VHH binders against Tensin homolog (tns-1). Designs and how they scored, part 17

Target 1, 170 residues: Tensin homolog (tns-1), of Caenorhabditis elegans (h2l045r38to207)
Amino acid sequence: MKDRKEGVQVEYITSRLIVLSCTSETSERKFVESLLKASQQIQNAHNKHIRVWNVSQRRHDISSSLDAIPFGWPSETAPSLEKLCTICKNLDQWMLEHPLNIAVIFCKGGLERCAIVVNAFMRFNAISATDDSVDDRFSMQRFSERFLGPDGPPSYKRYLGYFSSLLSGR
Below, E stands for the ipSAE of ESMFold2; O stands for the ipSAE of OpenDDE; V2 stands for 0.75 times the mean of E and O plus 0.25 times the DockQ between their complexes.

## First folded at step 12 (VHH; framework vhh_podentamig1)

Design d1 (from a3 with D104E; at its last look DockQ between E and O 0.02; V2 from the best seeds 0.00; counts 0 for: pae O 11.1 > 2, placed apart)
Fold by ESMFold2, look of step 12:
Structure d1 (fold): chain B 170 residues (1-170), chain A 116 residues (1-116)
Amino acid sequence: as target 1 above (170 residues)
Amino acid sequence: EVQLVESGGGLVQPGRSLTLSCAASGFTFSSYAYGWYRQAPGKQRELVAAITSGSTLYADSVKGRFTISRDNAKNSIYLQMNSLRPEDTALYYCAAYDEWGYREYWGQGTQVTVSS
């Protein structure tokens, strides 16, 4: 990825959706230091209107820095359709609960799992009356294409197609 | 030097068509995502249509009337605007977004006025 810094990065996908990620090459010392900084950054910006879902391996030794809901699955695998539906419903419900609420998707070990969740949420929003902005869809589309573009893994794209069909009842 | 130059705007009667063009230079054209935005007087700038490597998107207000396309050989993005309405009156901007989403580039805009 061009111009990627080592350590945990904070990226706003939409005004209400943040991806918190680091590469697998990030050292443990840098990870811990930058996670604390990133956590404080988003807490200061959004106060207690933050909810974090960890879609990577659970880390019990960092809970004082980042109180994340464990929702991960093994790298190199697809999540179950039920897990994908559940996280999308949880994201949607959180955002509906209060207009200031911000969802954070956290992944240690690259953007793959975050991209899958963001793509799934985009598909979920297409059939929901909630947060149906074309601007937000464009932002999420651009983010997801970093991993799931035309040259991305066909199996994931086919799987997400099945997810979309499930949501529409097809 | 990255540049986006819009053209094709003008004054047209309701129900007629226009094609907007956006000529891009100074970067690898095919690696970017593009959007057409518009800003009507007294309104915020809004996305009208977008094209990525994998998809096209349209605002509900223009679906079925507007078509975004790209021509990699001409380094150009187009917006075909059919069945124009007075509410389509706005300054139309082309925007480009790099693969990582770190940089965005904007043209100066081209005016579309639908009246009379």
Scores: ipSAE 0.451, ipTM 0.816, lowest interface PAE 2.3, mean pLDDT 83
Fold by OpenDDE, look of step 12:
Structure d1 (fold): chain B 170 residues (1-170), chain A 116 residues (1-116)
Amino acid sequence: as target 1 above (170 residues)
Amino acid sequence: EVQLVESGGGLVQPGRSLTLSCAASGFTFSSYAYGWYRQAPGKQRELVAAITSGSTLYADSVKGRFTISRDNAKNSIYLQMNSLRPEDTALYYCAAYDEWGYREYWGQGTQVTVSS
């Protein structure tokens, strides 16, 4: 992540799934400034069809800008299975509610937590009634593998394996 | 030979407690995640609770009443069931799945019946 630009970055994983993230090296000033810019960009593009899931530390300032749902957990750790399932269900429900709805996964301090959610959501969609395109699946997979692939944390891969198995067992 | 053997089921009155146990053998216990599932007559099998190395998951219907735990030294998982309800009546299964999701094992189940 050292080659990433300073400030909040907007990345479309799919046409309806956006990752909004900022490196831990970004100053607080730059973070706030770039967050406002990114928020405006997304709002201009998608209007009221935006919902944000914050998977990092809860912040009141981003709530005012993006109305983010707090689902954060500490960096370099795995979320609870309950939390992960809840996030996936909420994402799915939001996507199903309206075809123009987009989901934003927000994380200050890296992309690992976003990768966990995106990978989990990919696995969730695979067994849910929600149809995703082959391209979307590959996009989600490629994004997650950037951070959780062969050189990613083994504990996260194991955790996601557990998650997938859990879903399949129900 | 891989085995998952459930025990602890039985007939109880509403409001009572039961503890289910699942003893695993034939594979590396610590490398797997585990879950309790149940199937009531005429219903689909549903997840009750799951546990990994550091996380748990509960069905909404059992939150606050059931607790899943594991003991690596005994190669066992447990389901503490408190405040049992008639709707908890089902055949309860123990399941194990590996870290990659390639292999899964199931017990034969233990019957839990909650009735006045």
Scores: ipSAE 0.000, ipTM 0.268, lowest interface PAE 11.1, mean pLDDT 85
ESMFold2 (binder alone), look of step 12: mean pLDDT 83; pTM 0.835

Design d2 (from z6 with D104Y; at its last look DockQ between E and O 0.11; V2 from the best seeds 0.00; counts 0 for: pae E 16.5 > 2, placed apart)
Fold by ESMFold2, look of step 12:
Structure d2 (fold): chain B 170 residues (1-170), chain A 116 residues (1-116)
Amino acid sequence: as target 1 above (170 residues)
Amino acid sequence: EVQLVESGGGLVQPGRSLTLSCAASGFTFSSYAYGWYRQAPGKQRELVAAITSGSTLYADSVKGRFTISRDNAKNSIYLQMNSLRPEDTALYYCAAYDEWGRSYYWGQGTQVTVSS
């Protein structure tokens, strides 16, 4: 069964890519309290060099603690390829703009949407031949496979295969 | 019937430029993502550039030299290829891809040859 810590969790996927997430079972009070702590943690570490993409469906989920770009879509659905291309390009552009820049991906209501975005960004890096290290690609793969591994939803894995095929010419 | 028709290929010397065009018909043009692919003899087909309504993507080998664009009024996609190199020699294909990846539509290709 599920064995998840309650509240907003902060996880560094790479030295420059952070995921903020919480389960849908997190109470609103715990969410607000833990989001404030997580926000303080990342701002203390990275100051002006953070940009946050909110991939939650609801735009107000984060606004009290972090200024976030709304980029969400409904839970348990795949985003449009257009939306996925856009967030990958935005992430890449931000990280290339300054070596200290940190991208933060936030989702209230589980890991699903964060994992999709991280996996897509890993695939985007492969086709774009960006300056990211091989180590960063493996870190993104490991994170995304916690949700999209062998027991993960087959439809999401097929969808990300379609995305990669569009990018790579398959 | 969905159709993609490429044009603009040819023989050019290294360092020169070409513009490829792809005319699309038989579907709602603005609902698809588009890509330019290439295949050199003995190699697998590879994506060169892609465009959606909100973003563009490029292979690293062409970044800074090639530019993809679209003209919704003309139902056309373009690839501006600058500073051409011999390794850019390939058959270039236009492709359309729906948002969920259910269908790829391919053109017949246009040959680009870069040789002294």
Scores: ipSAE 0.000, ipTM 0.136, lowest interface PAE 16.5, mean pLDDT 75
Fold by OpenDDE, look of step 12:
Structure d2 (fold): chain B 170 residues (1-170), chain A 116 residues (1-116)
Amino acid sequence: as target 1 above (170 residues)
Amino acid sequence: EVQLVESGGGLVQPGRSLTLSCAASGFTFSSYAYGWYRQAPGKQRELVAAITSGSTLYADSVKGRFTISRDNAKNSIYLQMNSLRPEDTALYYCAAYDEWGRSYYWGQGTQVTVSS
């Protein structure tokens, strides 16, 4: 997105779901600096109730700063269905372990991969979540539609459609 | 008329292999994703494996033993089942999912029985 600020950005999708992202144009220096800042911000807010899923390439600085779980896949591609299911289950499990737990989806190099995960998680929650999750689902939908809406990649829409069908058949 | 027809089921001993086939007709095969489900007596239907145009998914219980594949030229999907176990005994169903997840089709199932 051309109007996005450089550096790692913190966006609350829901009260318990955060997206950390950084544009591919951000310099490494700015990335590291802003990552530290973002990490500190989240840590101050949520303390030990933080878990991070990195959906981009592995990086030591991310691991050291946020103890991120590596779930990355190449940009402009879809993750395996297995990986996507695993991420959704892991997110759900973490959220269920403690009401103060928050999940962070991190991606360096754009928001598309984050949008895929958030959309998948929305679909996952639509099947398993309680009534109080409707607002969260809507927030996740709004976020994902920013990147996967009418102008989004058709392949991603198809993929997520498949994912939804698989969930329903379980 | 849309049809999914499973075949290849049967009675086998533990440790043996079996290949299930599902032949699809009545719709554009390449436009759908596909999956294998199974239902054991007294249990709910569960996903075994699924395949899209470029991705696969497996249940934990079958990982490393089962392989799902598709052949667009033959309008068919397959489930190669190796190292079969008694707990794999079930009625196995083929399913087709449209690109939007709005509808899916089911076969009638093929029985797989693993017993010594």
Scores: ipSAE 0.000, ipTM 0.250, lowest interface PAE 11.3, mean pLDDT 86
ESMFold2 (binder alone), look of step 12: mean pLDDT 82; pTM 0.825

Design d3 (from a3 with S30D S31D; at its last look DockQ between E and O 0.01; V2 from the best seeds 0.00; counts 0 for: pae E 11.3 > 2, placed apart)
Fold by OpenDDE, look of step 12:
Structure d3 (fold): chain B 170 residues (1-170), chain A 116 residues (1-116)
Amino acid sequence: as target 1 above (170 residues)
Amino acid sequence: EVQLVESGGGLVQPGRSLTLSCAASGFTFDDYAYGWYRQAPGKQRELVAAITSGSTLYADSVKGRFTISRDNAKNSIYLQMNSLRPEDTALYYCAAYDEWGYRDYWGQGTQVTVSS
């Protein structure tokens, strides 16, 4: 979003789900600088219990700084359903591995891709053995709606609904 | 004008095969993901298969029997339906979703009836 602060921002969606994002308007210099800062912040807070999923284009500096798993896709495109499912499974496995584990969704260039993943993960959790709190579900939903919009394009919601249908094995 | 036109439906006996086609026009075919839905009388519309960014997913009820594919050169998607069952009887819809959900399109549907 254009009205966001310049640089990488850290946002806790839930206590265990963090979105790390940077607007496309942020300069490369500021991006790198703020990325390092954000990386240090989350490292200090969660230590070895951090895992990062990069849902933007692969970058060596991101990989180096955050040891991010490359799950990116081009901006303004929809991820493959397989990729989305894989991300959700990986997130779930990580969360289940240890109660202190924190998942970080990183995206350079905006929050839309993060919103897609967060929404998908919400839907995934709804049908998985993982029992999220009502507050966590609400937080994920609110975050998703903030960028995908309650009044957003129907196709976006239908895409995610499509994803849910596939997950449920209907 | 944007159009999704389904074809290939019909009446078949159980165990037979059908291939549904969906021809798209009026938009950039490659910019969209596609899916097949079906709706039986008195039931809700349900996902059958999806294809996006080269990946495919299927409902459990059709896994191993149905195959979704796309032909970018023909601006078309297909649903190969093998080993059809009476419970596959429904109106089948083709759907297109753009990459970021700004637009979505639906066909009018093609009827598939599986009966002995």
Scores: ipSAE 0.011, ipTM 0.248, lowest interface PAE 8.5, mean pLDDT 84
Fold by ESMFold2, look of step 12:
Structure d3 (fold): chain B 170 residues (1-170), chain A 116 residues (1-116)
Amino acid sequence: as target 1 above (170 residues)
Amino acid sequence: EVQLVESGGGLVQPGRSLTLSCAASGFTFDDYAYGWYRQAPGKQRELVAAITSGSTLYADSVKGRFTISRDNAKNSIYLQMNSLRPEDTALYYCAAYDEWGYRDYWGQGTQVTVSS
């Protein structure tokens, strides 16, 4: 049971938003094996309609296996507001370019950074995007609450509130 | 005033060696990872070798022939290129990058030509 959770996990947040993650405890062997398997799974399902943003430490094998765009920052720190705004705009633009396009957020080292990006994108959609699905926003909220729920780090909640205020011009 | 300046390129016969150097200035040298990239005419720029805080990486085409290293005292990065082949002919760039992917800095490149 524990071994089944080791490695890169594929989770659909919405029909068009995927999180790929693994824990820091994942062995190098399991990481490489599961990364390739996850890449094949996503390519089989979605072919050329995949774009991946890596929000963890930059690695060449992540870039070559997933063609991942580096957008990372150190764990347990806040990213710049410019970086959050940029990745949200990139996600939105990618999804607008083609109805089959799927955005993937990848993080080696847990769910924290993925949750921050997904929460930021949810807030971006609610304020800035015209094609905003309430069901998709709810799905993103439920995912992000794994880390940012009532007992989550208060500093991240304040930071994301500040991000939302910036988007609204407040 | 961030600068990366490559040197050591030139014309070399197949089977010979060259050492490329990259001098870095205008930022904290120890806080970055470094890479050597190359671009042949009409091709995409490709990673040749990289050195991070914890490891080195090599393209398969150069593994066993090229060695990347860094000298923090001289703020310099090196690429030792042994057993050079004509297909190694390219413009070689030094890059400094945040391990977290925020920003990349690039040199202007140094030409390596391997020919009889």
Scores: ipSAE 0.005, ipTM 0.259, lowest interface PAE 11.3, mean pLDDT 80
ESMFold2 (binder alone), look of step 12: mean pLDDT 82; pTM 0.822

Design d4 (from a3 with A33T; at its last look DockQ between E and O 0.01; V2 from the best seeds 0.00; counts 0 for: pae O 9.2 > 2, placed apart)
Fold by OpenDDE, look of step 12:
Structure d4 (fold): chain B 170 residues (1-170), chain A 116 residues (1-116)
Amino acid sequence: as target 1 above (170 residues)
Amino acid sequence: EVQLVESGGGLVQPGRSLTLSCAASGFTFSSYTYGWYRQAPGKQRELVAAITSGSTLYADSVKGRFTISRDNAKNSIYLQMNSLRPEDTALYYCAAYDEWGYRDYWGQGTQVTVSS
């Protein structure tokens, strides 16, 4: 993550799923500045069809700029499976509400939490009524693997396995 | 040094109960997810139960019979096993892993044998 650009970055995982992230090395000033810029960019592109899920610490500036829903969990801790399920359901509901709706996953301090959510959402979509394109699934998988796999320790895979089991009613 | 130490296993008759314990040390207990696994002879290791910060998960084969719990104050995980069956016979492992997949730890296992 050291080679990432300073400031909030906008990355389209799919055409309707965006990740906003900022490295922990980014200064607070740069963070705020770049957040405003990123917010404006997304707003210009998608207007009222934007919803943001903040999976990092709650911040007033994020809430004000993006009207972000607080879904964060402590750093270096795993989110509850229930929380992940809730996030996925909320994402799905929003995406189903209107075809132009886009979902933004925001995380300050790294992309790991975003990767977890994106992968979870991929798994969620696989068993839900919503059918993603092959390209979308690939994009989500590639994004999550970029940060959390596939060559990483098996702990994360086990966690996601638990999540999948939960989704399946097991 | 990181340690996971299981205890509570033993030989029991079908229908009886056992409580397994796993004592963790050497890492921040609250930052990890925990699971109980078991491995029967000639079979693959399988998940029995898992517990995160806010949810639990059970294998279908143990639902309604087993209960996983945690005590942060004691840095311990427990598996209450009721209505034990011969097919529950296995070496039971305690596992701890962080949500980021950087670390995972395993205990040495405790043998559970259910036999008449």
Scores: ipSAE 0.008, ipTM 0.233, lowest interface PAE 9.2, mean pLDDT 85
Fold by ESMFold2, look of step 12:
Structure d4 (fold): chain B 170 residues (1-170), chain A 116 residues (1-116)
Amino acid sequence: as target 1 above (170 residues)
Amino acid sequence: EVQLVESGGGLVQPGRSLTLSCAASGFTFSSYTYGWYRQAPGKQRELVAAITSGSTLYADSVKGRFTISRDNAKNSIYLQMNSLRPEDTALYYCAAYDEWGYRDYWGQGTQVTVSS
């Protein structure tokens, strides 16, 4: 990956979906400093309308600084289908609860797990009865394809295919 | 059953040292992250120090004075508290987070009182 700044990065996938991430190579000091800054940034921009899902290792500093819901799984493994369905339902419910609500997907250790969740949520929206923007689905696809595109890990692509199949077969 | 048991609290003079211990049982010790929290009367519980297999973290108010450590062979976490001040007086809790689950585990707490 090219031209990545060390530390926690804030990226808006849609107007209501944020990815908050850092690479595994980020030093612990830089991580703590930039996490606090990123937390203040999103709170200032969106006030009490923020909910954060942590898809990486649960850490006391993440819980203390970001009030993140623990939803992680080990890197280089696939989450359970139940976990993936649950986070998609939670994201959808949060988005429906209030039009100002912003969902944040957080990962310490790269973008892979964030991409899996964003891709799964895109598929969930495509099948569900909820109203959704075509632009939002395209934005989620574009983000997830940066990691899960032709050069991405084949096992994750296969796994998300299974997830989509189960959604449509339910 | 998962248990966390704190020990080592007590009354101590300002400027002195104290070591807190937290013994963990009933789970695979290396699969969790651990932290020490404290709660002074009328205040919210705050993180004091945390440790994973790869890193440590300290609250600004204790940085340079407190050291967290772990001993995987003894399933124990420690908080070495040096240069104690009256504002360190609090009930100290050990906590374990399931790294990949949703459950918190907390001890009953051990009182630390720093006074003349």
Scores: ipSAE 0.130, ipTM 0.535, lowest interface PAE 5.4, mean pLDDT 81
ESMFold2 (binder alone), look of step 12: mean pLDDT 82; pTM 0.822

Design d5 (at its last look DockQ between E and O 0.03; V2 from the best seeds 0.00; counts 0 for: pae O 10.5 > 2, placed apart)
Fold by ESMFold2, look of step 14:
Structure d5 (fold): chain B 170 residues (1-170), chain A 117 residues (1-117)
Amino acid sequence: as target 1 above (170 residues)
Amino acid sequence: EVQLVESGGGLVQPGRSLTLSCAASGFTFSSYAYGWYRQAPGKQRELVAAITSGSTLYADSVKGRFTISRDNAKNSIYLQMNSLRPEDTALYYCAAYEDWRSYSDYWGQGTQVTVSS
């Protein structure tokens, strides 16, 4: 809902982390057309080094076009802590398997759920042995603050506090 | 329109300190994120320190020696550089980020820092 461009947008958060999203106001026809274009774009750039997690509702066209792993939860709600921990572990494992591996987080319905995952991954990386450049941290921090900072939904901020407590053992 | 002007560079002996300043104009200063980058001869430009509304970040090579700060009243960003080493020799740039995307990045012209005996 915060993205004013219509259709599926391809945005690099870091050199290895892509967000694919569209607003909830995107028409079905525009969604299908732009989904195919976005799929081709990332395949052309990264070939077999792509893995996609869909954090929105499961749909056949998303699954077939992106080969996306269904991992979604309802808009404007918080995922289970188990789900968030699982996706962070999956992202970390994928990134460690090969230096060319690119993680893609897809959301039909805005960027807020993507931002939850990115923020959680930043917190997960803070306690892991992941090699993370300052450039990547800066990019992820800017994205997180845009959607989960003072202007973001309070329920997401509270939830990520719980996640950090879980990671620290509290 | 948007302008970033670096200052404070110079020649300095190893172990000494310098403070770099970046004066910003032509936009709402407090709503942006900022980074200090450096480029040594023959190398790619690299981020050394960054400041957002909620955080500061540092490259491992400068952590504990450099401190980034900002003064919203003076529309300025600073880089305090302590315990300087010859490897810190570079042209230092400040950059401003209007949004989380890189589409509206603004860069200064740079200020030279040379660390030599």
Scores: ipSAE 0.577, ipTM 0.857, lowest interface PAE 1.4, mean pLDDT 83
Fold by OpenDDE, look of step 12:
Structure d5 (fold): chain B 170 residues (1-170), chain A 117 residues (1-117)
Amino acid sequence: as target 1 above (170 residues)
Amino acid sequence: EVQLVESGGGLVQPGRSLTLSCAASGFTFSSYAYGWYRQAPGKQRELVAAITSGSTLYADSVKGRFTISRDNAKNSIYLQMNSLRPEDTALYYCAAYEDWRSYSDYWGQGTQVTVSS
């Protein structure tokens, strides 16, 4: 995170899964400017096939610019299992509606919450009828491990285990 | 000071039952989720059972045999272990998490369970 550029960054995790994020050190001015730019970028690329999930705090400018669905939770915490399950189901449903649909996970203030969602979605896909390619799974795993890897919080790792159990009906 | 103190472990024969207890202090008991873990010699620590405010979770290896419960009035977590097997032999730990959403957790020192003929 320390080497990331200031402003909202666009990162393709997979061809259909995008993460928009902004470092906590980014000024509000830069945030707004770069948000507009990022929004335009993804709109130009994908047009009506974009849906955004905001996993950070709700903000009017984010909602207006990206038509983002508010699913935020506090930083350095995990979402409720129900919320996470809902997000995964929503993502899956959207991706299944049209092959050109893309999902955008947005977070202002870091990538940790995005990593949580991406990791959960990876786990979700593993047990759902919708199976991503090996490359996509690897990309999702690598992204999540970048922020939640071996040095990640033990409690969160256990949390993800519980989430997986929930998904599998265990 | 936060403390988790396990008790109830011991040596038992296969097929017998034990009840482990974990007494918590130093924090708001009701605000946390809890789990029992175990670690056998040479093996990694593994989840045995977990309990939140509204749900329970069990490892496949203990489903139907173990039951986790909580008593908020006593600030305690319990693990009823029935039909014990030699493979259940391990040091059992109590863990506390702030509703599984916290990045911090607490651990007890463990109680030894030995299942042997």
Scores: ipSAE 0.000, ipTM 0.233, lowest interface PAE 13.5, mean pLDDT 84
ESMFold2, look of step 12: ipSAE 0.534; ipTM 0.839
ESMFold2 (binder alone), look of step 12: mean pLDDT 81; pTM 0.812
ESMFold2 (binder alone), look of step 14: mean pLDDT 81; pTM 0.814
OpenDDE, look of step 14: ipSAE 0.000; ipTM 0.278

Design d6 (from a3 with S31I Y32N; at its last look DockQ between E and O 0.08; V2 from the best seeds 0.00; counts 0 for: pae O 4.3 > 2, placed apart)
Fold by ESMFold2, look of step 12:
Structure d6 (fold): chain B 170 residues (1-170), chain A 116 residues (1-116)
Amino acid sequence: as target 1 above (170 residues)
Amino acid sequence: EVQLVESGGGLVQPGRSLTLSCAASGFTFSINAYGWYRQAPGKQRELVAAITSGSTLYADSVKGRFTISRDNAKNSIYLQMNSLRPEDTALYYCAAYDEWGYRDYWGQGTQVTVSS
């Protein structure tokens, strides 16, 4: 399933949640050029209210250009449930610290890992009652279903169901 | 051309029911999600109910009173509105979202007025 044009793309999932992604097919040259452009775009719009989580493999140019928190796991694998819980808590804490705070999820190598995090965060919000906005839930669900919908990997859907169960305590 | 056409709005007394319909036509791609939104004068447009491939969602203010549904044979979605209140008075829009997330499509809206 193709998503976008080549290079790093900026997509607002909600007014406070951004996904930065590029395909694994993106050339190194195009990646560096588009990453710098995307970084500037986000900084110009939100400057002091940005935190970035990199859910892909760490790179110097990602860390130096985006000041991203390394939180990745190998592509085409599932993260630990503990890792999902941790990133959801970090996202929630960041959003609670200031109403203007923007969370950015970055992935070099497609949308799979971003979709997993967005889906997990949506489930976290539904249980914790932190997010009152049904519009934000709808936006997150639409994004995650682009990858995790009926045509998506069934094993990830079961995995995220386990995540919801653990969050609720039973 | 892609079109979404709402119908079924009108004037209704509090406590009564109304069914909104949205007929979708002209799509050459898969539609992954539909939503019913409403906008009262002077207020922001808000999501009322949504249906995706995986679930339905409802705003807290309408939960238990409104039901969204879809009919693939008629290429239509519906909003069943029960126990209507004056606060439900608004222009109601349907929206459709493509599978790839590139575009959203909106109808012109149908007015619902709940008054004695």
Scores: ipSAE 0.417, ipTM 0.796, lowest interface PAE 2.3, mean pLDDT 82
Fold by OpenDDE, look of step 12:
Structure d6 (fold): chain B 170 residues (1-170), chain A 116 residues (1-116)
Amino acid sequence: as target 1 above (170 residues)
Amino acid sequence: EVQLVESGGGLVQPGRSLTLSCAASGFTFSINAYGWYRQAPGKQRELVAAITSGSTLYADSVKGRFTISRDNAKNSIYLQMNSLRPEDTALYYCAAYDEWGYRDYWGQGTQVTVSS
């Protein structure tokens, strides 16, 4: 996104779902600096109830700061349906373990991958035991549409349709 | 049959105000969320404003100028647009989110043109 601030940004999609992201144009120095700041911010707010899913390249600095779980895939591509399903299950399990648990989806290099995960998780919640409010689902969809578009690429729409079919057993 | 019907669009000069209306039918209005989208020529459709049961949200470009509201008794949502700018020119769509929070329905759209 051209108008996004440089450095790692913290965005609450819902009260329990955070997207931690950084543009690809951000320098490595600024990335590290802002990552530490963002990590501290999230840590102060949620303490031990934080789990991070990294959907970008594996990084030791992220792991050391936020204990990130590596679930990355290349930018501009779609993850395997199996990977996506695994991510959703992991997110759901974490959310169900404790009501104060929050999930952080991290991506360095854009927000599209985060949008894919958020959209998938929204679809997953529709058939899982997680009890999201209508507002939360709305927020997740709005975030997804911001990057995948209400008229987003047909390929992604089809892909997410396949994911939904997979979830429903069809 | 579920329908969303927009109205209120037109040609206005910069700085003027316009109110869009969207009448919904064919479903339980009160439990849904709603939104206004717009699509300018050559641009992607974008969310302008949305309203849920407990909150509203706005695109940064319209904050302070546009107001979304709903009237459950009339099964309608509205978009009050003040201080209109040429860049607000677009086809404006009404959208309804189902009881699960998924966008499910679009209107046909109403054209808003801001020009001197």
Scores: ipSAE 0.025, ipTM 0.380, lowest interface PAE 4.3, mean pLDDT 84
ESMFold2 (binder alone), look of step 12: mean pLDDT 82; pTM 0.820

